# Miniprotein binders against q9h3h3: the designs that were tried, part 240

Target 1, 235 residues: q9h3h3
Amino acid sequence: EDGFTAEHLAAEAMAADMDPWLVFDARTTPATELDAWLAKYPPSQVTRYGDPGSPNSEPVGWIAVYGQGYSPNSGDVQGLQAAWEALQTSGRPITPGTLRQLAITHHVLSGKWLMHLAPGFKLDHAWAGIARAVVEGQLQVAKVSPRAKEGGRQVICVYTDDFTDRLGVLEADSAIRAAGIKCLLTYKPDVYTYLGIYRANRWHLCPTLYESRFQLGGSARGSRVLDRANNVELT

## First folded at step 16 (miniprotein)

Design WI17
Fold by ESMFold2-Fast, scan of step 16:
Structure WI17 (fold): chain B 235 residues (1-235), chain A 85 residues (1-85)
Amino acid sequence: as target 1 above (235 residues)
Amino acid sequence: DREELIRRFERIVRRAERLLRRAEEALKRGDLETAEELIIYALMSLKLAAWIAEELGDPELLERVEELVERAERLLEEVERLKRE
């Protein structure tokens, strides 16, 4: 049943990407307009499929903030998918290493830190902090899911350009923490998203590469980042 | 790219300096919890800056980080002292 959950998650992700996005683009919009935009579109109050009482309400796939220096590069996704099909039919073992190599070969290098929060003030506050960090140039780009249903968690995604750049991944983690975020973070390369590597996948792979835990007290103050694929501390 | 590492270093150090300045302001108003959080964020940033300075092999950059770490540790010590009172 691993594949069934992955199929549903992949279908939902495709639908969200295809639906309209609400975007604050710092490349073309003055930073002074951010606070008003955040007040207008708090993610806990923006509905995924609109108001069922209003036939003119539009769906929202994502709420996003683009930094001034943001320059997207998705790589060769078509080549990646063709190579993935060939790998599956070859019978060769599918491991984090083989997926990493496919991603490098096809320049599909972006990845993201994920945080899952319940709808409410804490989610809206966390998103506002992340959005300000993006506009201030401390992070490059981020997005947050709209509210799909009551009680379901929403996700904030904070992107980095290259998942193989360990320093860049750690730098983003540090910036997220400096924005006031204390919850568990997990890091997922976009190649896993394109290839349908989610929870309960057929290949029994961990769906994330890194995990970040934060604490202010005790002997281990600050952020601890674990490489989940190799089960080693990045410390 | 050496120049990119230097730009990352300067961005991180400037962030740490701002965090420590805000921590000092929080201490002055008696907000010990906020001061402690800001100091910890600064120390996390400085740890990354130290790794970059080591990668660059530049002892002057590492010295700059060590001075800020010492400042952060003195502020944290002051927070802990005030909390005991």
Scores: ipSAE 0.283, ipTM 0.743, lowest interface PAE 4.7, mean pLDDT 86

Design WI18
Fold by ESMFold2-Fast, scan of step 16:
Structure WI18 (fold): chain B 235 residues (1-235), chain A 85 residues (1-85)
Amino acid sequence: as target 1 above (235 residues)
Amino acid sequence: DREELIRRFERVVRRAERLLRRAEEALKRGDLETAEELIIYALMSLKLAAWIAEELGDPELLERVEELVERAERLLEEVERLKRE
């Protein structure tokens, strides 16, 4: 597809990760300062490359909130990438199970719930709810993309430390819902990001492991979580 | 890790208790929509608490969850009753 390849997406992700981040770190900042910080840096107004009319004049890659107990652990990403190259040359089938084994072996276990929202009040309100849940200890860490010039949707990422811990993934979903989030959520393990598993990948793998849908009315009330790899409902 | 499961159990149970208290406050001021939403969030948390209690094999923890589920279900029935008239 024109311009939307795995290489293009990986390059954009790398650039965002390398650019400066705006961080509220609950490990060193009192929770009472959160509301002022959220008001100063609403994600619908923070621009990706800076603008005199926005809260930032310089580039911002991500806006993030770190919980009090947050302890980053990326695992052995280099070992993962080397093993991935060996797997591709081995002729072994490339399946969700094979990638899960690689991730476990190299301790690349983190993953994230994703939500995509248009710039505006609803995005800022959703981010504020997530940020408060992180500071209150209901979630571990989260980040949201700044506004791009193209005017596309922005993404909120809510991380868990172990994608193989199904209960932990579901606990995070529950906390996101309790924060007032009603939109579609999808869960992606970071191993898929490191290995370039995006939409329309060469191995025809679903780029996310779980999907969460929520509704208040009707016979089915609450969160419905689907395991997309096995097509099995978890809740 | 048993200690981590107990910590997780207490976290999700405390969340359910806070949600139910907020739901009761919403009911008292006649905000039925908010009350219903909070009760549903509490029930979601309690379902997770039940799974953790089962993993721990502790009948006292499961009883705590069952009591909170009964409380949540009674509040939901009250919301549905008030919505009818």
Scores: ipSAE 0.437, ipTM 0.808, lowest interface PAE 3.0, mean pLDDT 87

Design WI19
Fold by ESMFold2-Fast, scan of step 16:
Structure WI19 (fold): chain B 235 residues (1-235), chain A 85 residues (1-85)
Amino acid sequence: as target 1 above (235 residues)
Amino acid sequence: DREELIRRFERMVRRAERLLRRAEEALKRGDLETAEELIIYALMSLKLAAWIAEELGDPELLERVEELVERAERLLEEVERLKRE
């Protein structure tokens, strides 16, 4: 049952990656054009498979903003997949440490902070804040899912270059908060996405490495980042 | 790499300085909610800068962070004072 869910989630992710993306690329587009682009493509209104009544008539897989310094490095994903198949047939334990080792060996190091929001003003406002932070150079790259036909929450993904670089992960968290984001955040390495580690995975692994909660007042001011695997507060 | 840590430290300090300048401007116009948020964001950046300074083992860098933390705490106390009025 877990295998079935993971296969469907992987297929949906692959389809989204293969469909066209709406991209604001700060490497080639002036920052002054961002507000108009955000107004044209609010994620609560952009539809996954297109609709004449929405901003898009054709399918959109993701809505993305690339920072001026963005230089993608996916590592050796094919080598990772081959090693993963070998690991599964070897009988060796599948643990967070083993997956981290595979990721390092194949240089698949990127990861992302995730936030899930219902379609509407709060989602569009959060995305606008993140997009501005990317264009201003406080974050490197981000994307948000379009609206599904049946509804449901949408996801904003804010990427970092190296999930093993704890300071870099925390630096991104602080920039997300400074962009006005107050909701729950979770951090997931892309190696987990490539290998199909989702909530209902067959290995019963926690699908995220970190959790960030934010509050302005009281005894716990600011961001509280928890290491999920070790149950240790980092901030 | 020491040089990379220094670049990361300077980035965190610059972020905090920008946030504190914006917070002071928010205070001048009486926008206490915005000022409070910006100060908290600045303190978050300074916490990371302090960790980097400790890793570098440079007391002068840590002193720079402590001066900015003191400035941020004074601004936060002013926000709290004005909110009570």
Scores: ipSAE 0.477, ipTM 0.829, lowest interface PAE 2.8, mean pLDDT 87

Design WI2
Fold by ESMFold2-Fast, scan of step 16:
Structure WI2 (fold): chain B 235 residues (1-235), chain A 85 residues (1-85)
Amino acid sequence: as target 1 above (235 residues)
Amino acid sequence: DRERLIRRFERLVRRAERLLRRAEEALKRGDLETAEELIIYALMSLKLAAWIAEELGDPELLERVEELVERAERLLEEVERLKRE
């Protein structure tokens, strides 16, 4: 059961990565063009496989914004995957610490804050805030899923370059909040994504390292970030 | 790594300064809810900046953070006062 779900999710992720992306690249495009681009491609209206009447006539895997300083580095993903297969056949315990070690060894360090929102104005508004923060240099890079045929929530992914750099992860959280985002955020290292490890996995690993909750009132004003691995509040 | 921490500190402090300026403008326009949100975001950035200053062991950087925290707290008190009135 879990095997089928993991294979399905991995296949969908691969297809999205391989299909065309709609990209605003601040490294080559003036910031003044962002508002028009956001108006042209609101994520609630961009369909996964193209639809008459949507902004896109062809498949779109992701809608992305690259910051001026963005320098993609996925590390040695092939080496990571080979080491993962060797680990599975070795009989060694598979733990969060073992995966962290593999990620560091193969320089697969990126991770992302995730937020899931229903299609509509709130999603489009949240994405616009994130995109502006990226273009202004407060965040490095972000992407949002297009609207799926079956409906359901869309995901905004806000990337950091090193999941082992706790301050960098927290700095990104603070920038997301300053962009007006108030919903629950969860942080996942890309190593789990590259290895096809999702919440329901046979190793009982939690791919979420951090979660962020936000309140503007009461005794807990601001962002509260929990370290899921150690069950410790960081903020 | 010290240079990376200093760059991160400066980015967080500049973010807080921009947020506080926006909060002051919101307050001037009577938009108390927006001012409150912006002040809270500034305080979040300053908390991280304080941790970096402590890690660097630099009392001048910590003093810069404390001055901005005091400014943010004064603005928040003013917002809270106006909301009650």
Scores: ipSAE 0.491, ipTM 0.840, lowest interface PAE 2.7, mean pLDDT 88

Design WI20
Fold by ESMFold2-Fast, scan of step 16:
Structure WI20 (fold): chain B 235 residues (1-235), chain A 85 residues (1-85)
Amino acid sequence: as target 1 above (235 residues)
Amino acid sequence: DREELIRRFERLVKRAERLLRRAEEALKRGDLETAEELIIYALMSLKLAAWIAEELGDPELLERVEELVERAERLLEEVERLKRE
């Protein structure tokens, strides 16, 4: 059952990446056009496979906003995957440290803050805040899933260049909070995604590296960020 | 590297300045909840800016952060004062 579920998740992720994206690209589009674009494509109304009654009649894999300085670099994913196969064959222990070393060796360093929200006004409002932060240069790039045919929560992903750069991860968290986001955030390195490692995996690895909780009261006002792998509080 | 840290520092400081201006505007409107949130966001940005200034070993950058922290704390005191009234 777990094998089937992981295969299903990987196939769905690949399909979304391969289908067309709705993109606001701040490198080529004036910031003044953002509000109209957000109004035209609210994520709660954009459907995954298209519908004459939605903003899109054709499939949409992701809705994304690129910042002015956005320059994607996925590293050596092919080398990473080859090394992963060799590691599994070698019988060496597979641990968070081993995956971190593979990621560093192959320069697969990007990662993302994730937030899961139900379709509706709160999702659209949160996405608008994130999109404005990207266009204003406070975040580099973000995307949000369209509404699935099966329903359920949608995900907003906010990317950073290097999951080992704690300051960069914390800077992104701070920008997300300043955009008005108060829900739980979890951070996942892309190395786990490229290797097909999800929550329920055979190696019992936790793909969530960082966790952020926000509160306004008490001595811990603001975001509280935890490094899950090392069990260290960063803020 | 050093240049990237300086760029991050300036981005965080400018964010804090913008948040504090918005907080002052919220206070003028009597929107205490919004003002409090904006001040807390500014303090979060300034904490990270302080860590960068310390890593760079630059007392002038740290002093810039400390001045903004003092401004934020005074605004937060004003919010707490107005809530009591």
Scores: ipSAE 0.492, ipTM 0.840, lowest interface PAE 2.6, mean pLDDT 88

Design WI21
Fold by ESMFold2-Fast, scan of step 16:
Structure WI21 (fold): chain B 235 residues (1-235), chain A 85 residues (1-85)
Amino acid sequence: as target 1 above (235 residues)
Amino acid sequence: DREELIRRFERLVQRAERLLRRAEEALKRGDLETAEELIIYALMSLKLAAWIAEELGDPELLERVEELVERAERLLEEVERLKRE
């Protein structure tokens, strides 16, 4: 965690959101153009700040694919942030239940399945599978980080509308698996992201609500989803 | 919301049907590994569809899921049979 405090991680996230995005928007672009777009912008080659020899000369914050039915609804993020400030000032306990209540009150309900992969063919292949699932209507929206200057792992984020809707979260997991994804997946409500709550936070909150592991062998074949908060297997 | 659950049920069933058709094509090509994976993805979707049918208390929807599960299991048995050969 040296030099990677919650404030540092929040600042990096804000910078990525503010920088230009490369978007394939299935609401306005024919699905037949997706393969050419994926070939032009493989995430392992797109650089965060631009570089000679990369597909981009300017900074790119995210590479995203919007499904035909995608309708952004981030809720009342400003109201959430104000309520969060008031909660911290109140001295009342800050718990997962408190954050859930704030999220519901302000309609900040979206969440995302996350997968972290090293730059390379497997990342590009995984992203292509996810992008096709989005364009085909099996998932609503997804994004992938560009290659960092230091060359660390990249993240693919697959969004769902409502983290309190367990079935919707599980349905997205099944669609991700059907797209050929076999790696570990973790699910994080966006309320934690908007409030800058990451792994090492002062309230000792786990921002990961679910984790998904996939296996083809053994007695429990398929996706095994764990509810991290209650420590209970759902599938 | 009942209407949302019905829409999700239909989406999951349609996904399973598409995956099983792809599995049959993979099986015809002798691609046993791909066929097995597709069948497992279909069963995952059907498990969620069954939970929705149970939540809705609709035996007709549950029957539709059971028919597709039987089909998936027959295809999986065929994969296992061909692997032994």
Scores: ipSAE 0.383, ipTM 0.796, lowest interface PAE 3.5, mean pLDDT 88

Design WI22
Fold by ESMFold2-Fast, scan of step 16:
Structure WI22 (fold): chain B 235 residues (1-235), chain A 85 residues (1-85)
Amino acid sequence: as target 1 above (235 residues)
Amino acid sequence: DREELIRRFERLVYRAERLLRRAEEALKRGDLETAEELIIYALMSLKLAAWIAEELGDPELLERVEELVERAERLLEEVERLKRE
């Protein structure tokens, strides 16, 4: 059952990555054009497979905003996958530490903060805030899923270059909060996605490295970021 | 890398300055709740900026953070004062 769920999530991710993306690229497009682009492509209205009644007639896998300094580097994913197969065959323990080591060795370092929101005004408003932060240089790159089904939640992914760089992860969290986002955030390294580490996995690994909770009313105000693997508070 | 840490520092300081300006505008409108929220975001950014300044061992950068923290604290005191009214 767990394997079936992981297979479904992997297949959906692969299909979305392979389908066309709607991209606002701040490296080549003036920042003044962002608001018009956001109005044209609100994520609550963009459909996954296209619809004459939506902003898109053709399939859209992701809606993305690239920052001025964005330089994509996926690392050596093929080498990572080969090493992962060897690791599983070797009988060596599979832990967060060994996955971190594989990621570093193969330069597969990117990761992302995830937030899940229902389709509607709140999602579109959150995405607009994130997109503006990216174009202003406060975040590097972000994407949001299109509407795949009525009532289903959509995901906003905010990327950082290096999941082992705690400061970079925390900097992104603070920028997301400053954009007005108050919901639960979880941070997942892309290495976990490539290797199929999801909520239910055979190694009982937590599928995310960090969790961020935000509060304004308590004795300790602001963002609380927890390292879930080591059970250590970072803030 | 020193240059990358300095770039991160400048981004965090820039964000804090913008948030504090927005907080001042919210205070002028009597929107105490929004002002308080914006000040907290600014303080979050400044905490990370302070960690970078300490890591770099640069007293000039740390002084810049401390000045902005003082501004944020003064605005927060103003929020508290207005709430008593």
Scores: ipSAE 0.451, ipTM 0.819, lowest interface PAE 2.7, mean pLDDT 87

Design WI23
Fold by ESMFold2-Fast, scan of step 16:
Structure WI23 (fold): chain B 235 residues (1-235), chain A 85 residues (1-85)
Amino acid sequence: as target 1 above (235 residues)
Amino acid sequence: DREELIRRFERLVRKAERLLRRAEEALKRGDLETAEELIIYALMSLKLAAWIAEELGDPELLERVEELVERAERLLEEVERLKRE
């Protein structure tokens, strides 16, 4: 039953990746065009399958913004998947450390900060802040899901190049906060996504490495980032 | 490694300096909430810069961070003072 949910999530993710994306690419598009693009494609109004009344007439998998310095590198995903299958068949222990080593060996190092927001003004405002931070060079790349036919929360993903680079992960958190984001953030390495490992997996692995909470008042002002695996507060 | 860490340090320090300048302008306009937020963002950037300075073992870089932290904390005290009024 756990496998059923993971298969469904993997199928949805694959379909979204294969459908067209709406992209603002700062490598080829002037920054002055961003505000008009954001007004044309607010994520609360862009529908997954091009519903009547939406800005899109065709399916949209993701709405993305690429920074001027963005250079995609997914690593050797095929090699990673083959090694994962071999590991499962070998009977060797499947641990966070073993997955980390597979990711390093196959150069599948990217990861992302995630935030989940209900469709509406707050989502659109948060996305606009993130998009401006990317175009201004404070973040490298980000994407947001379109509005699902079934409803529910939408997700903003803010990527970093290397989940093993703790400083880089924390720099991204700082930039997200400076963009005006105050909600809970969780950080997930893409290796877990490529292997189809989600919250309720049969190996009881936690795909979330870090959790970020933000507070302006009280004695603990600023961002508090927790290393979930080691239960250590980093900031 | 060292050159990359120095580049990251300088980027974080420049970011903090820009945030503190924006905070001073917000404070001058009487926008205390914006000033407070910008100061907190600057302190977050400086905390990461301090980590790099410590890893590099460079006391002059750490001193630069400490001077900016003092400036940020003084601005935060001024914001808190004005909010009490």
Scores: ipSAE 0.503, ipTM 0.839, lowest interface PAE 2.6, mean pLDDT 88

Design WI24
Fold by ESMFold2-Fast, scan of step 16:
Structure WI24 (fold): chain B 235 residues (1-235), chain A 85 residues (1-85)
Amino acid sequence: as target 1 above (235 residues)
Amino acid sequence: DREELIRRFERLVRQAERLLRRAEEALKRGDLETAEELIIYALMSLKLAAWIAEELGDPELLERVEELVERAERLLEEVERLKRE
């Protein structure tokens, strides 16, 4: 539902991270078990807070797939948050460059491609494609939100290790498209998420770094990735 | 790091080769839409591989990409030919 404050959005995100996750971990689980796991836990049917009629009776914060080579690298999030508080109280200008520098200094470099889809067949099909790409090694890690009580769109997040590595971001876009995904994608660094910076923030920071649009026809076949900060098409 | 760029190049080339093999199989089945999609995905991977080859300044790597691009373009021409039927 629209009308929520940034504080409410941050609280919801934190609750989801703290609640249990349904995880297919390819580091410890054979790839042959993936199709059964996907059939058991389609994201359109898994409920955020549990329901006797759904695959889960207990709350689920996220549904995730970890690739064989996945190594968590969250950096120094506590140091980042402390530096952010100090920056805010200093009265110094807060810009995209300042956030980028804080992220680099504290090694908080991960980011993600996001796609928003309504609950249903298209969401479940897209998630299955992404999950297979992760298990096959074309993507590192991904997660999808469960179905919320109020309804609305669900989000699939596909992570890359370093938002400053443009080629790595583009490689992930290419792999997402090869998995059969045709909808609009947006790329956001996790530093904005850890600091609770969303769309209508008072510093006018845009947390979206790239957009990806896809088409098969015409002269512009394939993926068109836009660098939103510089207003330059990369592909 | 040169070694990391080479590993990324090899990954993109292997992805393109797999996509082109799948495209050839789709063509054998008469699935023109799937074949076209797979060829486009392969070309996207090859574009990124070409950028890495340029950064490395390695003509051999660029030649490998060009050979796969030519194969992809030949398959795309075959798709167009079959669509006319």
Scores: ipSAE 0.499, ipTM 0.835, lowest interface PAE 2.4, mean pLDDT 87

